# Ledger of designs, part 42: VHH binders against q9y6x5

Target 1, 379 residues: q9y6x5
Amino acid sequence: LPPKLLLVSFDGFRADYLKNYEFPHLQNFIKEGVLVEHVKNVFITKTFPNHYSIVTGLYEESHGIVANSMYDAVTKKHFSDSNDKDPFWWNEAVPIWVTNQLQENRSSAAAMWPGTDVPIHDTISSYFMNYNSSVSFEERLNNITMWLNNSNPPVTFATLYWEEPDASGHKYGPEDKENMSRVLKKIDDLIGDLVQRLKMLGLWENLNVIITSDHGMTQCSQDRLINLDSCIDHSYYTLIDLSPVAAILPKINRTEVYNKLKNCSPHMNVYLKEDIPNRFYYQHNDRIQPIILVADEGWTIVLNESSQKLGDHGYDNSLPSMHPFLAAHGPAFHKGYKHSTINIVDIYPMMCHILGLKPHPNNGTFGHTKCLLVDQWCI

## First folded at step 20 (VHH)

Design hd8
Fold by OpenDDE, fold request of step 21:
Structure hd8 (fold): chain B 379 residues (1-379), chain A 118 residues (1-118)
Amino acid sequence: as target 1 above (379 residues)
Amino acid sequence: EVQLVESGGGVVQPGRSLRLSCAASGFTVSDNWMSWVRQAPGKGLEWIGDIYYGGSRFYNPSLKSLVTISRDDSTNTLYLQMNSLRAEDTAIYYCAKGKDYERAFDYWGKGTLVTVSS
C-alpha cells in the first residue's frame, strides 16, 4: 500500500506554548513520534504565505504568495482573504497535493487548507471543502477521515486546517494566561479527537500524521503604535498591506515617499524593495511593493484608525515568538525523538520523500529532517 | 469510584422524541470520550455514537439522522436525543466511558429501557 500522510495545521500555534502550557493529548502524540521544537518560518510570517511554503518548500518570493493582501500592478488584481480564489495568485508554484495527483494514480484531500479550493495548474484537490470558518472541526475531521478511508483512487495526502489558536491570540494576546490556557486546552482536546478518530477507524498505525503551524504570536499594545498618517499624507501612496509589514505603493516619486517614511518611527524599518535584507528571501517577486515597512516586535502600524488586536504576527521570522512547532507520528517517523530546529521549507522535501514523490525545485533541505525518519541515516 | 447512571427511558409512541441522560461520577465527562450503545431484544449490541474530548461527535450512519449526542460539563452529564422513534428503536440504552486511544470501553452504565409501541 502506498504511504499516506495527513498534514494538520493549527493556525498561530507558537512553539513555546508547548513549554508554558499542558498538552496531554499532544504530548502523548509526541511521545509516540517526533518533535521539532522550533520551526523557522518564512518572512513575512503570515498565514497564506507560510501555509503555501509548507506545501511547496519555497520562500515567499518564489511561490508568489507574499502576503495575506497583495496587489499586482500589471493586472490590477487584488488578493485578500475574501478574494483568494483566482489561480493567478497560486500558479507560480506547484503545491504537493497537485504533485501527488499528477505523479501517481492517487488522490488528495483537504479540509480548509489555504489554496486547496483553487485549481492550481488546472488541478484541484480530488476532495476538498470550500473554505468556511464556520464549519466545525468535527465536520472537517469527519470528511478528512472519510476520504482517507473510502476513496478510489486512494487518498494518500490530506490536509486539515484549524483557525485556532490564532484568532484567540489576536483577541487576547499571547500573554493572557487565563484565556490562552482555555483556548489551548481546547486545541489539545481537538488533537485528542483527531487521534481517537484515527484509531477508531483503524487508520492510526499506517498513517503518517504531521501536526504543525504556520506562525506564532506576539503581544501587542495600544501603547506601541506607529501612525503612518503622522509621517505621510495618504494621498501620496496606496496601502496594499498594513501591519506589521506594510506594503507601500507610491503615488508620487518613490524616493519622496521613502524620505517621508524612513524616520517615521524608531520602531520601524523602512526598506526600498532592492534594499530588503537578503536573509528574508523577500525581494525577487513583482508582487512585493516598492517600499515595505517592518515594525519591531510587538509594534503595530496603524492609520488614524487604531487596531484593537492584542496579539499579532507577520514580524521578522528570526524572532522566536513567530516560530511554530512540528510534531509527527507514523511509520516513517522515529518514536521518542526530539529535534531542535528546522526551516519551514524543509517540510516539503520530507513529505515528498514519505510519499515517494519527486519534489519540484524547492528551497528546503532534506538533510535537515533525516533524523526524524526511520529509513534515513542521522548525521 | 466511577459510576454511570442512565435515565429517561420508558414507553413512547412511534414518531415521538426522547432524551436520555447519563449522569457520570468519579471522572470528568469532558476529559474523556463517551459512547451510547443499545441492545434490542434478542439482538446484539449496536453502537449509536460517540462524543470525543473536544466535543467532536460521530454516529452510526444508520442512526445519524435520528440521534444527537451532547454533554453538559457543569453537570457532568451525557445526553442522547432521539427523534422520530420507531418500533425497531426498542432497546436497552447504555452509556459507556471510552478507554483513551482505544476502541474499547472501560465502564458501562446499567442501561435504561426504551420501548416504542403504539
Scores: ipSAE 0.934, ipTM 0.973, lowest interface PAE 0.4, mean pLDDT 96
Fold by ESMFold2, fold request of step 21:
Structure hd8 (fold): chain B 379 residues (1-379), chain A 118 residues (1-118)
Amino acid sequence: as target 1 above (379 residues)
Amino acid sequence: EVQLVESGGGVVQPGRSLRLSCAASGFTVSDNWMSWVRQAPGKGLEWIGDIYYGGSRFYNPSLKSLVTISRDDSTNTLYLQMNSLRAEDTAIYYCAKGKDYERAFDYWGKGTLVTVSS
């Protein structure tokens, strides 16, 4: 029977939450499967870019979803949370659910994963939910398990997305032990719901399940603000994205805008596009603006206003606070194995291997994930 | 000592609504998955629905529009709301504590009788 895979993301699940909080259901899942303790994600460490990197194996510059807010100068199009459905933005790559459902006798299902309600290359996930953050985990779980259990052609690849602990991490900050303990207990209970439901439906034994996340979370403070309006008149540039990586489109001479910003704060790096560090793999796409501002960890770029967020992400992807984890269970995976680290782009070729798909050209390295898989030699 | 005590049963007229309670002691309801099951006279056990650790709920398709399961974590109590009751809803109603990661129950209540009659 064809291999099946469910990919689950709990948004903003910082890797070290596993060490600092109790997760009886997730730890039981890990005990019977594999854990990757740190996943090095892609820069910028934002939601849309990293979710698309997971399913394409590509750096942001290569798949074209370079931020949660974008502008394309050629087409004059804008992308945002409220304006993300134009296939134009997504068509620079082929996500795994498109490749999967184009195979003989296969379909794909999605409960809210970014991009799955968009017809990418004229192909939308075979079963999907239109994104709506008000839809309960219960409804997402019911739909995804119904599709896994009752579809013809069978659903062989499915995705499930949940907004926590990201939403609460922004609200409280990762250092708020009392509130985050409550939030993370709820998430662990939802993982319990997932596992219990899969067993009740008879799906558990023959389904590979990956539980991962897109990024972590760092503590912010009203004492760590970078006031952009104090350094430059807003008339000199168009602001495409603000914090913690600002995307600046100059309205006047680019060098003049750069010079006004370069000494704005010692807690912010200012890069001309050609000077963005090579290790970011964040340069070779027209959607990356001519100037970016990269705040230091825990610093917030603002326009002369206070910030209500006590936690944020989007920072340098070398920061451990930005890294999620990955856990997996199923026929393809070892039991009781722990692995130190992989790159987030490595998840895609691993998933392609599990599903028997030929990967598109990508930035992942299959060899980095071999030790997780029962059909691979690791020693 | 684990105990499950159902209450709220009795005689009710057709078309009316009824809420059953299940008071739990010796364990925390929200740390477990819980179920409602019923047995009509002369019939086998009929599954009504479950509520899982995180509050996800799943129902018998034949009853889905007629029932709602909920819980109150502060009182450690499980509820079954039943609407538009019919004569065929006459049964003993049980709450049950599920075994973690199994299709099985650890403990059952003694049940509460619901009689739907004019």
Scores: ipSAE 0.697, ipTM 0.893, lowest interface PAE 1.2, mean pLDDT 94
Fold by ESMFold2, look of step 20:
Structure hd8 (fold): chain B 379 residues (1-379), chain A 118 residues (1-118)
Amino acid sequence: as target 1 above (379 residues)
Amino acid sequence: EVQLVESGGGVVQPGRSLRLSCAASGFTVSDNWMSWVRQAPGKGLEWIGDIYYGGSRFYNPSLKSLVTISRDDSTNTLYLQMNSLRAEDTAIYYCAKGKDYERAFDYWGKGTLVTVSS
């Protein structure tokens, strides 16, 4: 009886991969459902912030996960990929799985979505896997489908996260067609595994499934480096995050640090916090440092002159290379409908609608996604 | 023409292990979901397990700890590893090619007989 939703993320899946590579399984999924060709994500275009924006409908300044690496000056706490379990960081918002499982006769399940192994507002996903990148897609899929099939109270919201094509995009760069073709074929095969398994278990016809991503990927190069050590002595600041958006905590006069950095490279914008462009919605949180540096697309901020990455993300969210896609299938969605664009924050109120949940205050606009849904008037 | 040829069957003592092979031709194994199924004398078909497009594997819960499915893309071959065999594992073992996005098979092998006896 209650509507069910599975939210899937393939990390770093750039929207234009869909037109530049072959995806027979994903295209079959889209043919029977809906596609949003570009999703405009939030600044900064990093993994933890954008995954939390999907499930809260909030800009980063509002949900408090403002980067993959953060520092809180009052408590002296640090956040990183390997130090992300303290609820302090996550408690500025309420993600959809918490709201869902607080309803009567509902539970939530999670296979590795960022934040789902943290007790946010003293509430952790009803069923979850502790994050471990060594766990295969097979095991994640097995756990999530087992929970969807066999739980009491029933799992009505589930999520599944996979690290590709982000990891390979960093390693090879999006312009390496040979390696990226192989990687993307594997991703398409995993989408085939997902769909086939859901059909085998009898879940496919009555489960709403969203397949999306958090950001894209742009090509980097050893010819496009910005060396901070050539512009400023590192003793004058604490480096909270490096590239492509550096977060700078001055140790000396802030204006002096700004002046040393402003002419460092024509391929980098230097902002005092109060001067960060309003369109980023990236100013009103204490975790945003007094100075940020924003590299141009494809440029890498380094302390030394070498970089191991051939692809990166985190740049200006207006860049098409930073945008993922969204595809969906299920009883709530039209069949064969294509939509050009939505904002990533719009996904949350749409999911709340599908699940019959009252959304918390958020930055999304339900009207932007109404045309995807069979129960809505759309002209 | 699509063909599936199972091999590796025979008479095996209880407690031993056995690996069955399924040589496929006319299609690419990794472009399809594939299955192992068996039929004991006088009984219906029993599903053993599947391997899907991306290599995800799913097994009959009663057999899960006793079997492993694998494939070798370079030889276009599907395998079934069976351990700790018992008399009740005596059956004809088939490999099958699944229909995309259906709970059905479109091609079956001829099967290979496994007899577990003292």
Scores: ipSAE 0.698, ipTM 0.898, lowest interface PAE 1.2, mean pLDDT 94

Design hd8
Fold by OpenDDE, fold request of step 21:
Structure hd8 (fold): chain B 379 residues (1-379), chain A 118 residues (1-118)
Amino acid sequence: as target 1 above (379 residues)
Amino acid sequence: EVQLVESGGGVVQPGRSLRLSCAASGFTVSDNWMSWVRQAPGKGLEWIGDIYYGGSRFYNPSLKSLVTISRDDSTNTLYLQMNSLRAEDTAIYYCAKGKDYERAFDYWGKGTLVTVSS
């Protein structure tokens, strides 16, 4: 039988939540599997980019999803959470579910994972749900498990996405212990639901399951705002994305715009596109705007309107607060093994290995995950 | 001591609705997965549905349209709502506590009889 893999994402699950809160279901999952304590995600540390990096093994500059909001100057197209279904945005890479789907006697399934409801390279998962945040976890779980259990050809790769604790992190801030405790308990219970359902269906023993996230969350405050309007008139630029990494499209001379912004705040770095630090791997794509602003951790870039978010993400991917975790269980994984860190792009070649797929060129390093796998040497 | 006590059974006419209750003690319902099963006269046990930790529910496909499982955390009670009852729904209905991460039950109630008759 071909190997099977279920990839699960709980959006915005910061790695250190595991240390600061109780997760009996997740801990049980980890106990019988593996844990990577910290996953270094890609810059910018946003939802669409990082989820696509997980399934492509590529930096954002390479897979082309460079933000949650994008603009293409040639086609004049816009990308956003409300406008994300144009294959134009996704076709710069081949996600793993497409690769899997194109194999004989295999199919892919998806429950709300970013990009899965879009035909990419003229291929869409055999089974998928159109994205709708109002759809319950129950319904998503029902569908994904049904597909895993009853599909022909068999579903060998599936994805499941859930919007928490990201939404709550934004609302309450990650430092709100009372509210976040409640939220995270719910998440843990949903993990329990997942495990129990898989057990009930007899899928558990033969299914590889990865539980991970795309990014963490940092505490924001009304006392840590960077007002761009204080530095530059809005008529001089178009804002493509705002905080904490602003994408600036100048309407006047780029240098003039840069000069107006470069000293706007001591808590914000301003980069011309060509001067973006190499470590971000965030330069070589036309969808990256001529100027980007990167706020320091916990600072929010605003216009004249005040921000209502108490938590946010998208900051420097070297910040621990931006890092998610990865846990996994199944025939491919060891039991009771903990690993310190991997890069988020390393997940792709690992998944390809598990599924017996030839990976597309990617930025991941398979060697970083070998210690997680039973068929590999841990060096 | 773990205890499950079903109630709400009785004689009902076809087409009517009935809500069964399962009062739990000795454990927290919301921290466990729970199940409803029934046994008709002369027949074996039939699974009705489950409710899991986070509240996800799964039903027997043959009964899905007719039943709803819920729980009340404040009263530590499990419920089975049944609609459009038929004669074939006559059975003893049991609530059961699931064993964590297993396809087994730890504890059963004594059951409550539901008789659907004209």
Scores: ipSAE 0.934, ipTM 0.973, lowest interface PAE 0.4, mean pLDDT 96
Fold by OpenDDE, look of step 20:
Structure hd8 (fold): chain B 379 residues (1-379), chain A 118 residues (1-118)
Amino acid sequence: as target 1 above (379 residues)
Amino acid sequence: EVQLVESGGGVVQPGRSLRLSCAASGFTVSDNWMSWVRQAPGKGLEWIGDIYYGGSRFYNPSLKSLVTISRDDSTNTLYLQMNSLRAEDTAIYYCAKGKDYERAFDYWGKGTLVTVSS
């Protein structure tokens, strides 16, 4: 049988949730598979960028999805959650489902994963759902498992995406133990649903399954606000992306805008594009704006508006609160093995290996995941 | 300790709807996957559908349009809503508790008879 891989993302699942809450279903999944306790995601730690990094193995500057909200100065195009269907934004990279589908006797399937309902390089997943947050997990699970089980050519790569616990993290804050416990229990139960369904279909033993997330969540507060209006007049710039990493497009002299912002708050770093720290790998793309503001962990950049979020993400990717986890099960993976850390871009070359695909040039390091795989040497 | 008790069966006319109940005791329905199965006279067991831990439901494709499975956590009860009943739907209907991560059941109800006739 051709190798098969299902990639599952629960949005905003912070790595330390595994330590602070009970996950009987997920723990069972891990017990029979592998766990990476911390995955260092890419900067900025937002949904679209990190999901695309998972499936391309590229930093944001390389795959071109540099935020959930983007602006291209040349074409004057805008990217947002409600406007993400233009292949222009996605075509700077080749996601793994395209690579997979272009192989003989293979097809790809997707349930709500970012970018999967867009023709990228003139290729769209053979099976996909148009993104709709109102579609239940049940329906998504039903479709993805049906496609994995009955498709011809066979679906050999599939993605499944769910918006929790991110949405709840934003609403309640990650430190709300009562509400988050309820939410995370639901997530664990959904993992149970997934595993049980796969077993019922006879897919479990031969299917490689990766359960991961794009980012974590940090606690925010109304006491930790950075009001840009106190530092600079709104007429002097266009805000392309806001908290916690604001993308600033100056309408006046860039230096003047920078000087007005550089001392705005002790809890915010202000960078000219050319001065963005190299460790972020967030510089070499025209879609990155001339000035970037990076709020400290737990601080929110606001205008003359009150933030409704008690949790947020997008902060420095070195912060543990921003890190997701990775668990995996299947014939390609060891059983009962735990690994400390990998980079999120490392997932791509691993998936390519599992599927027997030649990876496109990427920023991942296959060596970082070798110990997870049964067919690889690991000291 | 563990008990499943089906109810709601009876004689109904074709085209009518019927809701079956399965009262569970000794375990929590919402923490388990549950199933409805039926056995028509002279036929083998037929799977109707499942409801899993997180509430995900899966149905026999041949019956999907006619049935809905649900549960009430407060009463620890499983339900089977059946619509547009046909003569061929005449059967004993069973609820069953699934074994976690297995393709098997560990407990069954005694069943309730549904007869669809003019």
Scores: ipSAE 0.905, ipTM 0.962, lowest interface PAE 0.4, mean pLDDT 96
Fold by ESMFold2, fold request of step 21:
Structure hd8 (fold): chain B 379 residues (1-379), chain A 118 residues (1-118)
Amino acid sequence: as target 1 above (379 residues)
Amino acid sequence: EVQLVESGGGVVQPGRSLRLSCAASGFTVSDNWMSWVRQAPGKGLEWIGDIYYGGSRFYNPSLKSLVTISRDDSTNTLYLQMNSLRAEDTAIYYCAKGKDYERAFDYWGKGTLVTVSS
C-alpha cells in the first residue's frame, strides 16, 4: 500500500514559542516522533514564498514567488494576498502535490495551503478548498480526513494550513505573554483535535504527519520606525512592497535613487540587486526589483510615520526570531529524536523520499534530514 | 471525583427541538474530548457526535443535519441540540468523557430519557 503524508502549517509559529509557552498536545506529538528545533527558512521570510519553498525545495529566486507583493514588468501583472490566483506567478516550479497526483493511482488533497487552489501547469490538487480565511479549522480538518479516508485513487499527499499564530503575532507581538499564551493554547488544542481525529479514523498508525511553519515573528515598536518619506520623494520610484523588505522600482536614474536611500537610516541596509548578499539566494529572478531595503530586526519601514503592527516578519533569514520549527510523527520517522536545525528547502526532498517520488531539481539536501528517518543511517 | 450528569430529557412532540445538558465535575470539559451517544429501547449504543479539545466537532452522518454539539466553558457544561425530532429518536442519551488519544471513553453519565411521542 502506498506511503501517505499530511503536511500541516501553523503560520508564523516562531521556534522558541515551544520553550516559552505550554504545548501539552504538541509536546506529546513530539515525544512520540521527531523535533527539529529551528528550521532556517528562505529570504524574504514571508508567508507565500516560504510555503512554496517547503513544497518545491527551491529558493525564492528559483520558484518565482519572491514576496507577498510582486510586480512583473513585462506582463504588468500584480500579485498580492488578494490577487494570487493567476497561474503565471506559480508556474516557475512544480509543487509536490502536482508531482504526487500525476503518479499512477495516487491523488493529492489540500485545505488552504498557499497555491493549492491554483491550476499550476494546468494541474490543481485533486481535492482542494478555495482559500477562505473564514473557514474553521474544524471544516478544514474534516475535509482533509475525509479525503485521506475515502478517496479513489487514494490521497497519498495532503496539506492543511492555518493562519495562526501569525495573525495574532502581528496584532499583539510575540512578547505579549498574556495574549500569545491564549492564542498558542488554542493552537495546541487544535493539534490535539488533529491527533485525536486521526486516531479515531484509524489513520494515525500508517500516516506520516509533519507539523511545521513558514516563519517566526519579531517584536515591533513605534520607537523603531524608518520613515521613507523623509529620504526620498514618492515620484522617483514605484513601491512594490514596503516592510520589512521594501521593493523599489526606480522611475529615475537607479544610482540616484540608491544614493538618496543609502544613508536614510542606520537601521536599514540598501541593496542594488547585484549587491544583494549571496547568502540570501535572492537575486536571479526578474520579479526581484532593482533596489531592496532590508530593515533591521524589529524595525518597520513606513511612509507616514506610524505603524499599526506590534509584530512582523520578513527579515534576514539568519535571525533566530524568523525561524519556525518542524515536528513529525509516523512510520517514516524515529520516536523521541530531537535535531537542532535543517534548511526549509530540505523538507521537499525528505517528503519526496517518504512518498517514493523523484524530486525535481531543487536546493534541498536530503542528507540534512536523514537523522529524522528510520530507513536511514544518521551517521 | 469525575461526574457527568445529563438533564433536559422528557416527552416531546415529533418535529420539535430539544436541548440536552451534561454538567461535568471533577475535570474541565474543554481540556478533554467529549461525546454524546444514545441507546434506543432494545437497541445497541449509537454514536451521535464528538467535540474535541479545540472545539472541532464530528457527527454520525445519519444525524448530522439534526444535531449540534456545543460546550460552555464558564459552566463546564456540554450540550446537545436536537432538531426535527422523530419517533426513532426516542432513546436514553448519554454524555461521555473520552480518553486522550484513544478510541475509548473512561466516564459515562447515567443518561437522560427522551421520548418522542404525540
Scores: ipSAE 0.745, ipTM 0.910, lowest interface PAE 1.0, mean pLDDT 94

